VHH binders against Formamidopyrimidine-DNA glycosylase (mutM). Designs and how they scored, part 32

Target 1, 288 residues: Formamidopyrimidine-DNA glycosylase (mutM), of Thermomicrobium roseum (b9l1z5)
Amino acid sequence: PELPEVETIRRTLAPVLIGALVIGALRGEHPEDILLDPWPVFARRVRRHRIVALERRGKYLAARFEDGDRLVIHLGMTGELRLSHPATAPGKHCHLALVLRSLRPLPPSLVDQRQRFLLRYLDIRRFGRIALLDQAGWETFTARLGPEPLDPTLDPRALWSRLRERRTAIKAALLDQALLAGIGNIYADEALFQARLHPARRCQTLSLDEVERLLVALRTVLSAAIENAGTTIRDYRDGQGRAGSFQSRLQVYGKPAGTPCPRCGTGLARIRIAGRSSVFCPRCQPLH
Below, E stands for the ipSAE of ESMFold2; O stands for the ipSAE of OpenDDE; V2 stands for 0.75 times the mean of E and O plus 0.25 times the DockQ between their complexes.

## First folded at step 16 (VHH; framework vhh_8cml_1)

Design y6 (from w2 with D56E; at its last look DockQ between E and O 0.86; V2 from the best seeds 0.00; counts 0 for: pae E 2.1 > 2)
Fold by OpenDDE, look of step 16:
Structure y6 (fold): chain B 288 residues (1-288), chain A 121 residues (1-121)
Amino acid sequence: as target 1 above (288 residues)
Amino acid sequence: EVQLVESGGGLVQPGGSLRLSCAASGFTFSDYTMGWFRQAPGQEREFVAAITRSGESTDYSDSAKGRFTISRDNAKNTVYLQMNSLKPEDTGVYFCARGIWEYYEWGMDVWGQGTQVTVSS
């Protein structure tokens, strides 16, 4: 999941989680692959925290507690968060769950007689990560991330200046969370296509105008993806277990080479950049 | 001191095999996802493979898939990369790295010095 998927998850979970009190944690199959802390430590630490906000930073979800701590979640490749009634079986690949108490009415299908419900973390491939960070830890963590691409205060000139210092391809730079937070392989390809920029263009050769186009393209594509509940390639599910729908609007990502460009009809090309498959239109996105 | 040290690189003919090792020290090895990266001359460093903390899940680049196998021995603080059916395009310096949140380059906070792999007839 990338920025749009995580944002969708945030939006779907926020109405339920905000205000809820964590009263415990349940051990699942392999919490040791997911948690930064050992299970006993995590289970102890996470207790008695009230969620006051549900935030997103890049591809990370962060539940902010009343004391300033953050439960930070990276969903990896196949991570999923699922709300469930306490009596519901965890199913396969559930590695842990938070036990929460709601202070507001929730549907009987979700809460028991004590107003308790579960937030389950499921992850088939177990590349997700969950950690409880204090305020200082959170600040240190977020300082490593680049700005949010959807932040209206992000100046294209500043971005341009940073890009000029890089000796990599623009596609590689976009995947670097230190440049911009939240962009992955899907939306990098989509944005580059929208901006009519070759994914292999060297960062230092980009003009300010090109960077401006890129930023507009990123914002356009990411916003559209959020409005369509994210892209479901395989396993992505929002907080309600629903798939996204933006996959039907993808222009180039994931398409085989030779597929007619949706813009000009030229056969799409596929190359590898920084170990990632990159799909682009050689006509619409010229290298030179 | 936190350290990663790669070994096992060398010269091999196309179709040959190599097994890389990465010895970790100075940290709790089992707490981290580990990864392998490579960099060919004049090229960008690229992801090759990653393995979860317990070693029970792995991920590979498209190029590595079906030919390379990442594994780890937490008791020995070592991560391995078995490379089979090597091709000239696999030539490069191979780096071991430690990951915290994600196993792509940005998510890696400790790197080895690398080991040279050369595939040539």
Scores: ipSAE 0.496, ipTM 0.785, lowest interface PAE 1.3, mean pLDDT 94
Fold by ESMFold2, look of step 16:
Structure y6 (fold): chain B 288 residues (1-288), chain A 121 residues (1-121)
Amino acid sequence: as target 1 above (288 residues)
Amino acid sequence: EVQLVESGGGLVQPGGSLRLSCAASGFTFSDYTMGWFRQAPGQEREFVAAITRSGESTDYSDSAKGRFTISRDNAKNTVYLQMNSLKPEDTGVYFCARGIWEYYEWGMDVWGQGTQVTVSS
């Protein structure tokens, strides 16, 4: 999950989670791959916390508790957050769950007679991460992240100034969460295609006009992805267990080399940048 | 001090094999996702492989899939990369790295000094 998938999860979980009280935690298969803290510490610390907000920074989801502590979640490649009735079997790859109590009415398929439901964390590949951070820890952690690409106050000149210091390919820079928070392989390729920029363009060679085009393209692609509930290739699901639909709108990401460019018909090219496959149109996105 | 030290590089003919090791010290090794990256002359460093803290799940770049195997031994504080069917394109300096939140993006915070792998006739 990249920014659009995490934002969609935030939006779909928030109506259920905000106001709920964490009354316990259930150990799953391999919490040691996921949690920063040992299980006993985590289970003790999370109890008796009421969720007052569900926040997002880049690809990171944070449930803020009334005391200012946050449960911070990074979904990695295959992480999923799933609401379930307490009686529902956990299924494969569930590594932990929160036991929550709601004072609001929820459907009987979700809540038992004591108003309890579960938030399960599932992760096939176990590259996700979950940590409890206090306010100071959250501030320290988020200070390392770049600005939100969808923040309307982000100025193209400021982004350009940071890029002119770099000699790396623009695709590699877009993946750097310290530059911009939330961009991954999918939305980097899509935005570069929309901006007509070759993924191997060196950052320091971009003009201010080109950076402005890139920022507009990023915002357009990310907003459209959120409007379509994110992209599901195989595993991503929103907070209600539903697949995203933006995959049907992808223009270049994941397309085989030789596929006709949706803009001009030229065969798409595939190269590797920083170990990642990048798909682009050589006519629409010239290197020079 | 926190340190990662790679070893096992060298010169090998195409089609050959090498096993890289990365010894970790100065931190709790089992708390970290580990990865291998490589850098050819004049190229950007690129992702090769990653392994979860328990060692039970792995990820590979397209060029490494089917030829390379990452593994770890948490008792020995060591991560390995078994490289088979080596090609001249695999030539480069190989780095191991540790990650807290991410493993294939900006998220590696400690890197080894690297070990040279050269694949040549």
Scores: ipSAE 0.568, ipTM 0.815, lowest interface PAE 2.1, mean pLDDT 90
ESMFold2 (binder alone), look of step 16: mean pLDDT 84; pTM 0.846

## First folded at step 17 (VHH; framework vhh_8cml_1)

Design w2ko (from w2 with R53S W101S W106S; at its last look DockQ between E and O 0.80; V2 from the best seeds 0.00; counts 0 for: pae E 6.2 > 2)
Fold by OpenDDE, look of step 17:
Structure w2ko (fold): chain B 288 residues (1-288), chain A 121 residues (1-121)
Amino acid sequence: as target 1 above (288 residues)
Amino acid sequence: EVQLVESGGGLVQPGGSLRLSCAASGFTFSDYTMGWFRQAPGQEREFVAAITSSGDSTDYSDSAKGRFTISRDNAKNTVYLQMNSLKPEDTGVYFCARGISEYYESGMDVWGQGTQVTVSS
């Protein structure tokens, strides 16, 4: 999941989680692969906290508790958060669940007679991570992340200046969460295509105009993805178990080489950048 | 002090095999996802493989799939990379890394010094 998917998950979970009280945790299959804390410690620490906000920072979801602590969640490649009735079976690959109590009416399909519901974490590949951080920990953690690409206050000139200091390909830079938070392989390719920039273009060679164009492209693509509930490549699901629909709007990501460019008809090309497949149009996105 | 030390690199002919090791110290090894990256001359550092804390799940770059195997021994605080069917394009410095958030480069917080792998006839 990237920024749009995590944002979609945030949006779908927020109405239910905000205001809810964590009253316990249930051990699943492999919580030790997910949690930074040992299970007994986590289970103890997470209890009796009221969620007052559900935040997103880059690809991270953070449930903020009343005392300022945050349950920080990274979904890895296949992580999923699912709201469930307590009587619902956990299913496969469920590694832990929070037991929550709702202080407001929720559908009977979600809550039991005691107004309890579950937030389950499922993860096939178990590359996700969950940690409970205090405020200082959160600040330290987020200091490692670059600005939000959708932040309207993000100055293209500042971004341009930072890019000029990098000796990497622009695609690689975009994937670096320290440059910009939340961009992954999908939307890097899409944004670069939209901006008509070759993924292998060196950061140092980008003009301010090109960076401005890139930022506009990023914002356009990311916003559109959010509005379409994210991109479902395989197993992505929002907090309600629904797939996104932006995959039908992808222009280049995931397409085989030779696929006609949706803009000019030229066969798309595929190269490897930073160990990741990058799809682009050699005509629309010239290297030089 | 948190430290990662790679070993096992060397010169090998195309089609050959190498086994890299990374010895970890200064932290609870079994709590962390570990990964391997590599950097070829004049190229950017790239992801090669990752393994979860328990060792039950792995991930590979496209170039590594089918040829490389990442494994770990938590009792020995060591992560391994078995590389088979090596190609000249596999030449580079291989780095061991500790993951704290995501297993890609941006999610790694500790790196080893690297070990040179050269695949040449």
Scores: ipSAE 0.103, ipTM 0.586, lowest interface PAE 3.6, mean pLDDT 92
Fold by ESMFold2, look of step 17:
Structure w2ko (fold): chain B 288 residues (1-288), chain A 121 residues (1-121)
Amino acid sequence: as target 1 above (288 residues)
Amino acid sequence: EVQLVESGGGLVQPGGSLRLSCAASGFTFSDYTMGWFRQAPGQEREFVAAITSSGDSTDYSDSAKGRFTISRDNAKNTVYLQMNSLKPEDTGVYFCARGISEYYESGMDVWGQGTQVTVSS
């Protein structure tokens, strides 16, 4: 999950989670791979806390409790948050669950007679992480993240100034969460295609105009992905268990080399940047 | 003091093997995901492999899959990288790292000094 998938999860879980009281936690298969806190600390610290907000910074989801503590969730590559009825058996790869009590009506398929439901964390590969942070810890943590690309106040000149200090490929810079928070492999490729920038283009060579185009492209692609509930290649599901639909709108990401460019028909190329596959059109995105 | 110390690098011929070690100290090693990254001069660091706290799950870059194996020994506070079928493009400084992230470099908060791996042309 990248920014659009995490934002979609936030939007689809918020109506159920906000206002709910955490009354306990259940161990699953491998909570030690997911939690930064020892289980006894985690289980004690979450209990009797009411969720008052569901927030996002980059790829991090945060449930804020009424006392200011946050449960911070990073889904890794295959993490999933799933709402379930308390009587439903956990599926494979469920590593923990919160037991919550709803203060608003929810369908009987989701809640028991005492208005309880579960928020389960599932993760096939177990590279997601979950941590409890107080307000000071959250501020310290988020200070290391770059600005939100969808923040309308983000100044292209400030981004350009930071990029001019870098000698690396622009695709590698876009993947750096300290530069811009929330961009991953899918949306970096899509935005670079839309901005007509070669992924290997060195950051210090970009003009302000090119950076402005890139930021517009990022916002366009990310907004469209959110409007289409994110991209599902294999596993991503939103907070209601539904697949995203943006995969049908992808222009370059994941396409085999030689596939005709959707803009000009030239065969798409693949190269590796920072250990990751990058797909681009060599005509539309020339290296200069 | 939190430290990661890599060892086991060296010069090898193409097709050869090396085993890297990373000794961890100053923190509860078994609580952390560990990773290996590499960097050629003038290039960005790139992800090679990662292993969960328990050691039960691993992930690899496309170039490492099938040739490299990450493992850990939580009793010895050590993470390993077995590198087989080495190629000249594997040349670089290999870094051990501690942390969490699907973008492992940005999620790593402690880095070792690195150990040089050179595969002749």
Scores: ipSAE 0.152, ipTM 0.622, lowest interface PAE 6.2, mean pLDDT 88
ESMFold2 (binder alone), look of step 17: mean pLDDT 84; pTM 0.850

Design z1 (at its last look DockQ between E and O 0.89; V2 from the best seeds 0.00; counts 0 for: pae O 3.3 > 2)
Fold by OpenDDE, look of step 17:
Structure z1 (fold): chain B 288 residues (1-288), chain A 121 residues (1-121)
Amino acid sequence: as target 1 above (288 residues)
Amino acid sequence: EVQLVESGGGLVQPGGSLRLSCAASGFTFSDYTMGWFRQAPGQEREFVALITRSGDSTDYSDSAKGRFTISRDNAKNTVYLQMNSLKPEDTGVYFCARGIWEYYEWGMDVWGQGTQVTVSS
């Protein structure tokens, strides 16, 4: 999951989680692969906290508690958060669940007679992470992340200046969460295609105009993805188990080499950048 | 002091095999995802393989899939990379890394000094 998927998950869960009280936790299959704390410690620490906000920072979801602590969640490659009735079976690959009590009416399909419901974390590949951070920990953590690409206050000139200090390829830079938070392989390829920039262009060679164009492209693609509930490649699901639909609007990501460019018809090319496949149009996205 | 020390690199012919090791010290090894990366001359460092804390799940770059196997022994504080069917393009310095939050290179906070792998006829 990238920024659009995590944002979609946030939007799906926020109406239910905000205001809810965590009253316990249920152990699943492999919580030790997910939690930074040992299970007994986590189970103790998470209890009796009321969620007052559900925030997103880059690819991270953070439930903020009343005391300022945060339950921080990274979904890895296959992580999923699912709301469920307490009587619903956990299914496979469920590694833990929070037991919550709603302070507002929720559908009988979700809550029991005591207004309890579950937030289950599922993860096939178990590359996700969950941690409880205090305010200081959260500040330290988020200081490592670059600005939000959708933040309207993000200055293209500042971004340009930072890029000029890098010797890496622009796609590699985009994947660096310290440059910009939330961009992964899908939307890096899509944004670069939209901006007509070769993924292997050196950061320091980009003009201000090109960086401005890239930022516009990022914002356009990311916003469109959010509006379409994210990209479902395989197992992505929002908080209600629904798939996104932006995959039908992908221009280049995931397409085989030789596929006609949707813009000019030229066969798309595939190269490797930072160990990941990068699809681009050699005509629309010239190296120089 | 937190340290990662790679070993097992060397010169091999195309089609050959190598097994890299990375010894960890100074931290609770079983609490961290571990990964392998590599850097060829004149190229950027690239992802090769990743393994979860328990060792039950792994991921590979496209070039590594089917040929490389990452594993770990938490009792020995060691992560391994078995490399089979090596190709000249596999030549480079291989780095062991400790993972934190992010799946990619930028999510690694501790690196070894690397071990040289050369595949040549």
Scores: ipSAE 0.045, ipTM 0.573, lowest interface PAE 3.3, mean pLDDT 92
Fold by ESMFold2, look of step 17:
Structure z1 (fold): chain B 288 residues (1-288), chain A 121 residues (1-121)
Amino acid sequence: as target 1 above (288 residues)
Amino acid sequence: EVQLVESGGGLVQPGGSLRLSCAASGFTFSDYTMGWFRQAPGQEREFVALITRSGDSTDYSDSAKGRFTISRDNAKNTVYLQMNSLKPEDTGVYFCARGIWEYYEWGMDVWGQGTQVTVSS
């Protein structure tokens, strides 16, 4: 999950989670790969917290509690948050669940007679991470993250100034969460195609105009992805268990080399940037 | 001080094998995802392999998959990379790295100094 998938999860979980009280936690298969704290510490600390907001920074979801503490979630490659009725079996790869009590009516398919439901964390690959942070910890953590690409106050000149100091490929820089928060492989490839920039283009060679085009392209692609509930290739589901639909609108990501460019018909190329696959049109996205 | 120290690099013929080690000190090793990365001359550092804190799950670059195996021994504070069927394009400096929130190169917070691997006839 990248920014659009995490934002879609935030939007679809918020109506259920905001106002709910955490009354306990259930241990799953391998919480030790996911949780920052040992299980007994986590299970004790999360109890009796009421969720007052569901927030996002980059690819990080945060349930903010009434006392200012936050449950911070990074989904990694294959993490999923799933609402379920307490009687529903956990399924494979469930590593923990929160037991919540709703203070408002919810559908009987989701809650038991005591208004209890579960928020399960599932993760096939177990590269996701979950931690409890107090306000100071959250401020320290988020200070390391770059600006939100969808923040309308983000100044393209500030981004350009930071890119001028780098000699790496622009694709690699877009994946750096300290530069811009929330961009991964899918939306980096899509935005670079939209902006007509080669993924291997060196950051210090970008003009301000090219950076402005890139930021517009990022905002366009990310907004369209959110509007279409994110991209599902294999595993991603929103907070209601539904697949995203943006995959049908992908222009370059994941396409075989030789596929006709949707803009000009030239065969798309594949290269590796920092060990990761990048797809681009050699005609629309020239290196020089 | 937090330190990662790689060893086990060297010169090897194509088709050969090499086992890299990375000794960790100054931190709680089992709290971190560990990874191996490599850098050929004139190129960017690239992802090779990742392993979870428990060691139960791994990920590999396309070029490493099927030939390289990452493993860890949390009792010895060491991560390993077993490299088999080596090719000349595997030549480069190999780095180990640790991460806690992020897990690819852009999310690693401590790096070793690297060990040279050279694959030539």
Scores: ipSAE 0.461, ipTM 0.774, lowest interface PAE 2.8, mean pLDDT 90
ESMFold2 (binder alone), look of step 17: mean pLDDT 85; pTM 0.861

Design z2 (from w2 with A50V; at its last look DockQ between E and O 0.91; V2 from the best seeds 0.00; counts 0 for: pae E 2.4 > 2)
Fold by OpenDDE, look of step 17:
Structure z2 (fold): chain B 288 residues (1-288), chain A 121 residues (1-121)
Amino acid sequence: as target 1 above (288 residues)
Amino acid sequence: EVQLVESGGGLVQPGGSLRLSCAASGFTFSDYTMGWFRQAPGQEREFVAVITRSGDSTDYSDSAKGRFTISRDNAKNTVYLQMNSLKPEDTGVYFCARGIWEYYEWGMDVWGQGTQVTVSS
């Protein structure tokens, strides 16, 4: 999951989680692969007052409690958050669940007679992470992340200046969460295609105009993905178990080499950048 | 002091095999995801493989899939990379890394000094 998927999950869960009380936790299959705390510690600490906000920072989801602490969630490759009725079986690959109580009416399909419901964390590959951070921990954590690409206050000139300090390929830089938060392999390729920039272009060689174009492309692609509930490649699901639909709008990501460019018809190329496959149009995205 | 120390690198012929080791100290090894990265001369450091804390799940770069195997022994505080069917393009310095939030480079907070792997006829 990248920024659009996590944002979609946030939007799906926020109406239910905000205002809810965490009253306990249920142990699943392999919580030790997910939690930064031992299970007994986590189970004790997670009992909180109400959730007052559901925030997104990059690829991270954070439920903020009244005292300023945050339940921070990274979904890894296959992580999923699912709302469920307490009587519903956990299914496979469920590693833990939060037990919550709603302070407002929820559908009978979701809550029991005591207004309780579950937030289950499922993860086939177990690369997700969940941690409880206090305010100071959260500040320290988020200080490592670059700005949000969708933040309207993000200055292209500032971004340009930072890029000029990097010797890496622009694709690699985009994947660095310290440069910009939330961009992964899907939307890096898509944005670079949209911006007509070769993924292997060195950051130092980019003009301000090119960076401006890239930022516009990022915002366009990310916003469109959010509006279409994210990209479902395999297992991505929102908080209600629904797939996204942006995969049908992908221009280059995941396409085999030789596939006609949707813009000019030239066969797409595939190269490796920072160990990741990068698909681009050699005509639309010239290196020189 | 938190440390990662790689070993097992060397010179091999194409088609050969190497087994890299990374010894961890100064922290609870079993609490962390571990990964391998590599950097060829004049190229950027790239992801190779990652393994979960329990060792039950792994992931590989496209170039490593089918040839490399990452494993770990939490009792020995060691992560391994078995490399088979090595190619000249596998030449580079291989780094062990400790991960917290993400299993790619940004999520790694501790790195070893690296071990040189050279594949040449």
Scores: ipSAE 0.441, ipTM 0.759, lowest interface PAE 1.8, mean pLDDT 93
Fold by ESMFold2, look of step 17:
Structure z2 (fold): chain B 288 residues (1-288), chain A 121 residues (1-121)
Amino acid sequence: as target 1 above (288 residues)
Amino acid sequence: EVQLVESGGGLVQPGGSLRLSCAASGFTFSDYTMGWFRQAPGQEREFVAVITRSGDSTDYSDSAKGRFTISRDNAKNTVYLQMNSLKPEDTGVYFCARGIWEYYEWGMDVWGQGTQVTVSS
């Protein structure tokens, strides 16, 4: 999941999670690949925490507790957060669950008679991570991340100034979470197509006008993806278990080489940038 | 001192095989996701392979998939890269790296010094 998928998860979980009290945790199949702390430490430490906010920074989800501690979640490639009734079987690849108690009525399909429900973490590939951080730890962690691309106060001149210091390809820079938080393969390719920029274009060669176009393109693509509940290729689901629909609006990402460009009909090209596949239109996105 | 030390590089013919090793010391090896990356002259470092803390799950770049295998031995504090069907485009310096929050290059916090792999006739 990239920024739009994590934001969609945040929005769909927030109405259920905010106000809930964590009363325990259940061990699943392989929590040791997911948790930074040993299971006994994690299980003890999460108890008696009330969720007061559900936040996002880049691709990181954070449940903020009343005492200022945060449960921080990175979904990796295949992580899923799923709300479940306590009687529902966990399914495959569930590595842990929080036991929560709601202070308000929820549907009987989700909550038992004592207003308890589960938040399960499932992860086929187990590259996700979960940790409990205090406020100082969260501040240290987020200080490494670049600005949010959807922040309307982000000045394109400031972004341009940072890009002038780099010799890397612009696609590689967009994947760097220290430059801009939350951009991955899908939305880098889509934004570069919209901005008419070649993915191999070197960062220091970009003009201010080109950076401004790129930032507008990023905001447009990310906002549209959020409005369509994110992109599902195979696995991503929102907090209610539903697939995203933005995949039907993708212009270039994942398309085979030779596929006609949706703008001009030229066969799309595929190259590798920093070991990752990039799809672009050689006519619409010239290198020079 | 936290260290990662790669070995096993060398000169090999196209179609040949090499096995790289990365010995870890100075930290609890099983707490970390481990990865292999490579860099050809004049190019950016690129992702090759990554493996979970337990070793049970892996991911590969498109160019490595089907030819390379990452594995780890947590008892020996070592991560390996078995490289088969080598091609000249695989030439470069190969680095191992560890990560705690991230598993691609941008999130790795400790890197080895690298081992040279050269594939030519």
Scores: ipSAE 0.528, ipTM 0.801, lowest interface PAE 2.4, mean pLDDT 90
ESMFold2 (binder alone), look of step 17: mean pLDDT 85; pTM 0.860

